# VHH binders against q9y6x5, part 168

Target 1, 379 residues: q9y6x5
Amino acid sequence: LPPKLLLVSFDGFRADYLKNYEFPHLQNFIKEGVLVEHVKNVFITKTFPNHYSIVTGLYEESHGIVANSMYDAVTKKHFSDSNDKDPFWWNEAVPIWVTNQLQENRSSAAAMWPGTDVPIHDTISSYFMNYNSSVSFEERLNNITMWLNNSNPPVTFATLYWEEPDASGHKYGPEDKENMSRVLKKIDDLIGDLVQRLKMLGLWENLNVIITSDHGMTQCSQDRLINLDSCIDHSYYTLIDLSPVAAILPKINRTEVYNKLKNCSPHMNVYLKEDIPNRFYYQHNDRIQPIILVADEGWTIVLNESSQKLGDHGYDNSLPSMHPFLAAHGPAFHKGYKHSTINIVDIYPMMCHILGLKPHPNNGTFGHTKCLLVDQWCI
Below, E stands for the ipSAE of ESMFold2; O stands for the ipSAE of OpenDDE; V2 stands for 0.75 times the mean of E and O plus 0.25 times the DockQ between their complexes.

## First folded at step 7 (VHH)

Design y32 (framework vhh_surovatamig_d1; at its last look DockQ between E and O 0.01; V2 from the best seeds 0.00; counts 0 for: pae E 16.6 > 2, placed apart)
Fold by OpenDDE, look of step 8:
Structure y32 (fold): chain B 379 residues (1-379), chain A 125 residues (1-125)
Amino acid sequence: as target 1 above (379 residues)
Amino acid sequence: EVQLVESGGGLVQPGGSLRLSCAASGFTFSDYAMSWVRQAPGKGLEWVATIKQSGSETDYVDSVKGRFTISRDNAKKSLYLQMNSLRAEDTAVYYCAAKYRYDTGFYEPKSFDYRGQGTLVTVSS
């Protein structure tokens, strides 16, 4: 049988949740598979960029999804979560489901993974669900498993996306133990449902399953706000993205805008595009605006309006609070193995290896995941 | 104004005990992981112990494990270090340090947001 892989994302699942909460189902999953305790994601640590990095192996500057909100100055196009279906934004890279689908006797399926309802390089997933947050996990799971089990050509790569615990993290903040315990229990139950469904269908032993996330969550507060209006008049710039990384498009001289912002807050770093730290891999794309503001962990950039979010993400990708985890199970993976850290871009070459796909040029390092795989040497 | 004021240092014989205190003011104490760091004569700054915001999680440098205990009282905005079985090698200026961010760089002296003026601990016969 051709290798099959299901990639599951629980949005905003911070890595240390595994240490601070109980996950009976996920722990069983891990016990029979592998765990990467921390995954260093890409900067900025936002949903669209990181999900696309997982499936392309590319940093944001390379795959072109540089934020959840983007603006292209040449075409005057806007990208947002409510306006994400223009192939223009996605075509700077080739996601793995496209690569997979272009192979003989293979097809791809997707349940609401970012970019999967868009024709990328004139190719759209053979099976997909249009994004709809109102659709239950059960329905998504049912569709994915049906496609995995009954499709011709066979579905060999599938993605499944779920919005929790991100939404709740934003609402309650990650430090709300009572509410987050409830939320995370539900997530664990969903993992239980996933495993049970796969077992019932006879897929469990042969299907490779990766459970991961795009980013973590940090605690925010109304006491930790950076008000840009106190530093610069809003008429002097266009805000493309706000917090915790603000993308600034100057309407006046860039230097003047920069000078007004550079000392705005001790809890915010201000970068000209060319001065963005190299470690972010966030320079070489026209969609990155001329000035970016990066708030310190737990600080929120605001205008005169107050933020209601008690948790947020998008901060420095070196922060542990921003890091997700990765767990995996299936014939490609060891059993009972734990690994400390990988980069999120490392997932792509690993998945390509599992599926027998030739990877496109990417920023991942296959060597970082060798210890997870049964067919590889690990020293 | 942020202030961290250490106290409790002094001269003690080997095998003795000291309890250091740190009084914090000028910031939301409960939001910060707190640490003790020390600098021995002629040496660089060394991390000693950290206690996270809730007080339930602690970490120690290996050389002090089993001998030192870090604790905090968020209501009193105070940090403590109980030092037992003191050794000559524990002689140093001990500093109280605060870090707002989560589990990043507790072992790096430059990673702390705030640090006190220190209190001298001398272990000598």
Scores: ipSAE 0.000, ipTM 0.258, lowest interface PAE 12.6, mean pLDDT 93
Fold by ESMFold2, look of step 8:
Structure y32 (fold): chain B 379 residues (1-379), chain A 125 residues (1-125)
Amino acid sequence: as target 1 above (379 residues)
Amino acid sequence: EVQLVESGGGLVQPGGSLRLSCAASGFTFSDYAMSWVRQAPGKGLEWVATIKQSGSETDYVDSVKGRFTISRDNAKKSLYLQMNSLRAEDTAVYYCAAKYRYDTGFYEPKSFDYRGQGTLVTVSS
């Protein structure tokens, strides 16, 4: 029968948590499968953009989800992580679950992966949960496994999303070992529950499972604030997004706004859109605003005197603190193999290969993931 | 059109009580985490309290713990804040705010999708 894939994201799981904390269940999963120690994600290192990059293989400028908060000047539309249902925002790309379920005798299932409750290109995931953060991991897992076992046409691609350790990383900061140890132990227990459930249901031997994340987390501090109100009157611009990458739509001459901001802090880079570094692949979309402000790692851009966050992400994607990991197990994958790094956009063509799907044009390189797969020549 | 309409503000003496209400329309209320934020005269926005979509989890800023109680009625699309043992430093404009997805910035005022116009609470003799 056709190969099956479950893609799991634990939001905000920094790659070096694997070295710094105990994960007996995840380590057993890795031991019998593969590990990619660092995944270089896309800039900006935010949740919606990176989850869509995983499933499209595209840079943010190409798939159009360029931040968690966006503005489109042509249509006057606003996007946020709680105003995300308009297909307009998502239709610049075709995610893998759409391609999968349009194949003969296939369907897709989703437990709260970003975008799966949206009819992208008039196609919504065949089975899905509307996003609700109050739904337990156990209920998400129950629905996914039910759909994997009890669907006609069969579910061949499924996604599962969980909000931790991102939520706790923001609350405590990644350096709070006591609180983060408790949080990460719970996540490891959930991974144990996942594997046990798949074994009990007879899915484990023939289901490919990827466990990954969208980004990491860096420590923030009240000592590292950049106060925009000290540098520029807010009447001179519209603020589309604030921190750590601010998106600035000038209300006055753009060069004047730039000049007011460029010397605001030595811990912030100010870019005109045309001057955004090429390595970010973050320039060629109308949703990217005329001026962006990029804070240094651990710095927070604020409009006023304080921030309640102790951890954040969204920074330069070259920073190791922004990188997640990828682990995988199943018939497509080697056993006991470790790989140093891939790009997050490489996950899409690999998943298409596993599922026997023709990938849409994308920025990933299948060759970067060949060593993970049993049907490929590694060297 | 999305609307959040706060009510129940007014003048109250120290040690008194008020109950704030927020009536929501134009969105699926039960899909949103709901918060109260406040702005004292000449100060920035301060997060006060949050309640998750089902009402099963609440959180409060330390200065109001034990005095304020956040609640919601999903059938009536309403958010409430019971404020007891009021102090002069509780004087502020109180805003109802909504966040669709739990991701990042849960406690930051700029992370909310919708915010009302506010209701003034004045605690004074």
Scores: ipSAE 0.000, ipTM 0.239, lowest interface PAE 16.6, mean pLDDT 90
Fold by ESMFold2-Fast, scan of step 7:
Structure y32 (fold): chain B 379 residues (1-379), chain A 125 residues (1-125)
Amino acid sequence: as target 1 above (379 residues)
Amino acid sequence: EVQLVESGGGLVQPGGSLRLSCAASGFTFSDYAMSWVRQAPGKGLEWVATIKQSGSETDYVDSVKGRFTISRDNAKKSLYLQMNSLRAEDTAVYYCAAKYRYDTGFYEPKSFDYRGQGTLVTVSS
């Protein structure tokens, strides 16, 4: 009987929400499982990059999904979150569902996790749902649990993705306690529904469940805007990605573009690609543009316009506001154990261990997560 | 080719009503969330309202809540905006816009995948 794992992501679930709001269902889950208080995500702290890092254990420069909007200088292809189905973009890494299907006679199932509706190295998730934000959490859960119980070869790895609290975080900002309290209460109720459904179907005792997220959220304001048009004329460059990390492709000499940008605002850092801080692990990929602008926390880069976002992410991954958490429950995990911090790339080798898979080379360190696991010794 | 064609704009007095329509072609309309975005004279683009793929979920900017209603007809590939209790500040060119994903950030009019050419709404006495 192979081990089984369900990986659940609530997009944009900032770690410190756990301290500022009540989560009775999540707290019951954690009481009989494990909690990692902070997960240090990869730079840039955005949805597509971090979701792919979770399932590959790689930094963005290594797995190739370096932003939600990308340009590849070698092939001259463009990527967007609405034009994401070309396998070219995803083929620089092997996600865990592909490994699960190829190393063992096992199936994978997916409810809208980024990349699961794309054939990667000619392998697509055995069961999957095409992305559609109108599909309820309940319908996603019903499909996942059906596939976990009724598949041959057995589904041993399943993913479930939900867009909140990210969408509401962008609309209201994380400091809007009234609106965020309502949103987070609904998420806690969904976690309660998840646990109840798994118990009702006889899955709970034998299933490992990880609940995590890709990033956090920080408060933005229309008083904290960087107008790029006041810095440089649009004729000098092509804009590949805008905010809070701008990806600049120069149409003239790179040094001239850099000189026009470097002192334009005290609230952004301007980097030539080779000068991007080593700690970001964001340099060695053709999809990373010649000049990168990094806004300070809470600042939004705009093109002669206002912004309606009251919350955003994508900022420096050292910022606690950008960090999600990880909670887990199941036969592989200790009960009532609390851990301070892991790196988001550490999740992949831990999941490979739980499933009995040989991980592809990755940037994670198994030692960072071994204290969570019953079959490991922790010092 | 992808096209979004708006209609229904015009001159209306304060307190009046207008219904905007948008006809979509060249893409699978039912796969996209649809929005209305406006640009007032001398202002930047402003997101106004969104409706998800099935039509079951809607969202509005606070200044129009209770006055505007967004709706869609997937069989007709059409998007609508019913505008009631119109104010001078609602004067703008209104654009129909399409977005495939919500989970990669939004509320920026430039983040939409497709946008129409607009229809002018003027609210004046």
Scores: ipSAE 0.627, ipTM 0.849, lowest interface PAE 2.4, mean pLDDT 92
ESMFold2 (binder alone), look of step 8: mean pLDDT 84; pTM 0.855

Design y33 (framework vhh_surovatamig_d1)
Fold by ESMFold2-Fast, scan of step 7:
Structure y33 (fold): chain B 379 residues (1-379), chain A 125 residues (1-125)
Amino acid sequence: as target 1 above (379 residues)
Amino acid sequence: EVQLVESGGGLVQPGGSLRLSCAASGFTFSDYAMSWVRQAPGKGLEWVATIKQSGSETDYVDSVKGRFTISRDNAKKSLYLQMNSLRAEDTAVYYCAAKYRYDTGFYEPSSFDYRGQGTLVTVSS
């Protein structure tokens, strides 16, 4: 029987939540599986970029989804919610579901993971749901489990995406203990439902399940705003992305725009594209703008307006508040093993190994995850 | 072209009620989450309420919970806001706003894909 893998993402699930809140269902999952306490994500620490890094094993500059809002300097195309289905934006990499379908005639299934409703290199997930935030976790789970049991060629790779706790993290902030405990309790109950459903369908003992996230969340405040309009007149530039990483396309001389921004706030770093720190791996792509502004943790860049976000992400990927966790269970994984940290790009080559797939060239290192796996030596 | 046209604003006394409407055209209305955002005189934009694509899930800013009800009619491509127990602090220009995908969250008014021209609500005795 071919190995099977279900990859589940709870958007914005900060690693530190595991230590500050109770997760009885998740803890039962971990007890008989593995836990990676911190996953170091890619810069910028945003939803679309990091979800695509998980399934390609590539830095954002390499896979081309460099932000949730983008402009391509060569083709003059704009990426926004209204055109996220244009294959152009996704074609700079080959995600794992495409690799899975092109090797040994296997099928993939997807419940709303970013990119799965788009034909990438002329290949779309065999089974998928078009993005719709109104579709319940239960309906997403019902479709995924149906496809795992009732497909020919067999579904060997499946993905499931859920928008919480990111939406509530933005609304309340991660330090709102009362509201976050309620939200996280509901997520833990959904994990319980997931495990129960897999057991009832006879899938649990033979299915590899990974539960992870794309980023964390940090506390923001009305007292920590950077008003970009106080730095520069809007006539001097086009704004491609705003906060906490602003992408600036100059309408005048680049040096003049840079000089107006350079010393505007002590809580924001201003970079010419070629001066972006090498450790970010955020430079070598036409979709990265000539000037990038990076706000300090907890600071929000605004255009002469207040922000109702009490939590945000997108900040420096070295910040622990930006890190998610990874938990996994199944025949490929050890039981009761805890690991401190991996890079988010390491998930792709690990998943390829579990599925018996040949990975495309990637930025991950298989050695970093081998200690999680029963068929590997870890010393 | 995409258009969102608000109506139903006006002058009302404290404790009164108003119903705002928004007519949408130029996009597939049922594919978008819809919101009401407002701007009080001399203040920035404030998110008020959101309704997801099918109308099955709604969210509200705490100050209007129990007083305001957001609803939609996908067949008529219309969004509504029923405002009850109105207060002086509810005085603002109210905007209809649309967002296709959750990429930054629903609580950032400047992140919406489309926004209408607004309708003024004045609560005063």
Scores: ipSAE 0.533, ipTM 0.804, lowest interface PAE 3.1, mean pLDDT 92

Design y34 (framework vhh_surovatamig_d1)
Fold by ESMFold2-Fast, scan of step 7:
Structure y34 (fold): chain B 379 residues (1-379), chain A 125 residues (1-125)
Amino acid sequence: as target 1 above (379 residues)
Amino acid sequence: EVQLVESGGGLVQPGGSLRLSCAASGFTFSDYAMSWVRQAPGKGLEWVATIKQSGSETDYVDSVKGRFTISRDNAKKSLYLQMNSLRAEDTAVYYCAAKYRYDTGFYEPHSFDYRGQGTLVTVSS
């Protein structure tokens, strides 16, 4: 029987939540598996970019999903949530479910992971659910487990995506212990339901399960706003993305737009594309705009208005508040092992190894994750 | 082609009620989470309420909880906002808004995929 892997994402699950709240079900999962305390995600620390980095092992400039809102200067196409189904946006990389389907006679299954309802290189996940936030975690889980048990060719790679705790993190902020405690308890209960369902169906002992997230969350405030309209008129540029990383497409001379923005706020860095710090790996793609604005942690860029967000993400990927965790259980993983840090791009080559797939060239380093795996030599 | 057309706005006294409607066309209404966002005179856009695709889950800004009720009819491609116990601070142009992905944020009004033309609600004596 080929090895099987279920990859689960709880959007916006900051690593530090594990230290500040009780997770009895997740802790039982970890006790018999592995925990990576911090996963250093890619810049920009946003949902679509990081979910695609997990399944491709590539930086955003390489896989082409560089933000949740994008403009491609070469083709003049615009990406938005209502226009995310065009394969053009996703075709700069090969995600693991495509590789899984093409290398052997194997199937993939997906419950709403970003990109799985789009044909990428003419290949769509064998089984998938169109995105719909009203579909319960239980229904997503029921479909995934049905496909894992009742598919020919066999489903060997499955994904499951859930929007919390990100939505609540934005609404309440990560410092709201009362509301976040309630939300995180519900997440832990869902993890308990997941484990119980897999056990009842006879899947638990032979299935590799990874629970991770795309980013963390940091506290925002009405006292920490950067009003872009105070520095530049809307007629001078097209706004491609706003906060906390603004993507600016100039309608006039780029230097004139840059000069109006560079002194706008002491809490925002303004970069010409060629001056974006190399450590971000956020420069070499036509979808990265000529001017990028990066707000300091907890600061929100606005257009002459207040922000209702009490939490946000998208900030510098060196910030611990932006980091998720990774927990895993199954025949490929050690039991009771704790690891400090990996890069989010390292998850892809590890998953390829577990599934016996040849990875496409990627930015991950297999050596960073080998200590998690029972079949690897670790010092 | 894509259109969101609001109606039901008007002048109402404090403590009064209004029901706003939004008629959607040109897209698959049942695939989108729907929201009401408002803009008070001289202020920016403010998110008011969201309803998920099936209508089973709703969320509200704190200032309207217990006073406003969002609902939808997918067969009629319509969104509603029942506004009770209206206050002067509720005076605004109310916009119907559509968002395909919940995970990319409902609390930033400029992040919506589609937004209507607006309907004016004035709460005054």
Scores: ipSAE 0.514, ipTM 0.798, lowest interface PAE 3.2, mean pLDDT 92

Design y35 (framework vhh_surovatamig_d1)
Fold by ESMFold2-Fast, scan of step 7:
Structure y35 (fold): chain B 379 residues (1-379), chain A 125 residues (1-125)
Amino acid sequence: as target 1 above (379 residues)
Amino acid sequence: EVQLVESGGGLVQPGGSLRLSCAASGFTFSDYAMSWVRQAPGKGLEWVATIKQSGSETDYVDSVKGRFTISRDNAKKSLYLQMNSLRAEDTAVYYCAAKYRYDTGFYEPTAFDYRGQGTLVTVSS
């Protein structure tokens, strides 16, 4: 019988939420499974880049989804939310659902994970839902469980994506305990629904389930704004992405643009592309712009205006506030094991191992996840 | 090709009501979350209200909750904002805005895929 894996993402679930709020359903899941307390994500700590890193095991400079808004210097193409289905943007890597369908005679299923509604290397997820934020968690779960139980070839890899707590984290900020407790309780209830549904359908004992996230969230404020317009005129550059990592495409001499920006704010680092810190692994791709601005944690880059976001992400990936967690349960995983930290790129080779797939070359290290798995040793 | 055309703005007395409309063309309207964004004189852009693709979920900035109602008609490719109990502070140019993905950023007034030319609402004396 082929092994099966369901990968679930709750967007923007900061690891520290687990310590500051009650999650009875998630704690029951962890008690009989494994918990990784911190997952060090890739830079920039944004939704599209990190969701693609989870399923490819690659840094952003290698898989090509380097931001939620992009410009490709070679082809002169622009990427925005509205054209995310152009395969061009996704073709620099091979996500796990493509490998699953091509290496094994098996199917993949997807409820709105970024990239799953795009034909990548001429292969689209066998079953998928087009992105629609109005579709309930219950409907996404019903489709995934139907496909897991009623498919030929069998669905062996399934993904499920949910926009919370990210949307509420942006609106209220992660330090709003009243609103965040309500949101996080609702997510815990959804995890309870997930487990109950899998048990009712006879899937629970034979299915590997991973619950994770792409990034965390940090508190922002109207008192922590960097007004880009105070340092440089719009006529000097094209803005590809704004906050908290601004991507600047100069319309004039690059050095002049850099000099106008370099001392603009003590709360922002300004990098020429070749000077971006090596530890970010964010340099070697034509979609990374000639000048990158990186705001300090909790600071928002604006264009002569206020920001209504009370929470944000995209910041330095060394910041604990940017880290999600990973919890897992199933026949592949130990019961009651707790691990401190893995890299988000390590999830891909672990998932390949569980599914019996040969991973494409990647930046993850299988050894980092060995302690989670029953068929491995921690040495 | 893509057009968002606002209408329904004008001069109104404090406590009055206005209904804004936005006619969309050149894209698949039902695939986009729709928002109203405003800019008061001498101020920056402010997000006011959002409605998701099916019309089932709405969200509002706190200052307009209970006074404004956002709605949409996907068959007519139209977005609406019913504004009741208007205040001088509601004086602004109101923009219709479209965003395909809600999960890649929210509540940022400049983060929309498409935005109209705006309609002026003046609440005065």
Scores: ipSAE 0.569, ipTM 0.823, lowest interface PAE 2.8, mean pLDDT 92

Design y36 (framework vhh_surovatamig_d1)
Fold by ESMFold2-Fast, scan of step 7:
Structure y36 (fold): chain B 379 residues (1-379), chain A 125 residues (1-125)
Amino acid sequence: as target 1 above (379 residues)
Amino acid sequence: EVQLVESGGGLVQPGGSLRLSCAASGFTFSDYAMSWVRQAPGKGLEWVATIKQSGSETDYVDSVKGRFTISRDNAKKSLYLQMNSLRAEDTAVYYCAAKYRYDTGFYEPTGFDYRGQGTLVTVSS
């Protein structure tokens, strides 16, 4: 029987929430599995880029989903928060569900993971749900478990995505202890429901389950705004993405635009594309604009307006507030093992190993995750 | 061609009520979260209320919580905003807005995929 893997994402689950709030169901999961306390995500620390990095093992400059709002300088196409279902945006990489379907006689299943409702390299997940935020966690779970038990060829890779705690993190901010404790308790209850459903269906003992997230969350404020209109006139540039990483396409001389921006605020860094720090791995793609602005943690870039967000993400990936965690349970994983840190790109080659798939070239390092696995020797 | 057409705005006295409507066409309405966004004279855009695709979840800015109710009719491709206990500070152009989302950016007023032409609401004696 081939190995099976369920990959679950709770969007915006900051790693230190595990230390500051009670998670009885998640702690029971971890007790009999593994925990990676911090996952260093890719820059920019946004939902679409990081979800695609998890399933491709690639930095954003390599997989092409470089932001939630993008402009491709070669083709002159625009992408804004998935309002365009054009496979063009996703075709710079091969996600694991495509590899799973093409290398073996296997099926994949998806409940709302970004990209799974789009054909990529002419291949769509064997079973999938079109994205709809109104669909309950219960309905997503029911479909995934049905497909895991009742498919031919067998579903060996399944994904499940949930929008919380990201939505509430934006609305309330991560420092709102009262509201965040309610939201996180509901998520822990959903984890309990997940485990119970898998046990009731006889899946739990033979299924590998990974619970992770794409990024964290940091507190924002109306007292921490950078008004871009105070820096530069709209006639000098086209704005491709705004906050907290602004993507600037100059309409005039690039150096003139750079000079108007570079000293405007002490709370943002201004980079010409070639000067973007190498540690970001955010430079070698036509969808990365000629000038990027990177706001300091907790600062919001605006266009002569207020911001309604009390929490945000997208900031420097070295910031602990931007880091998610990874927990896993199943026959591939040790029991009761804790690891401090991996890179988010390391998840892909680990998942390929568990499923017996040959990974496409990627930026992950299998050695970083081998200590989590029972079939590997870790010193 | 995508169109969002607002109606129902007008002049109302403080403490009064108005019901705004938005008729949508040219896209699959039931796939989009819908919002109302307003712009008061001399101010920037402010997000007011959002309703998810099926109508099962709603959210509001604190200043209108308990006074405004957002609703939708997917069969009629229509969005509504029932505004009660209106105040002078509610005077604004109200825009119907649509967002297809994977990320939670719907709290940001400029983060919408489509926006209508607006309808003026004036609260004055």
Scores: ipSAE 0.133, ipTM 0.615, lowest interface PAE 5.6, mean pLDDT 90

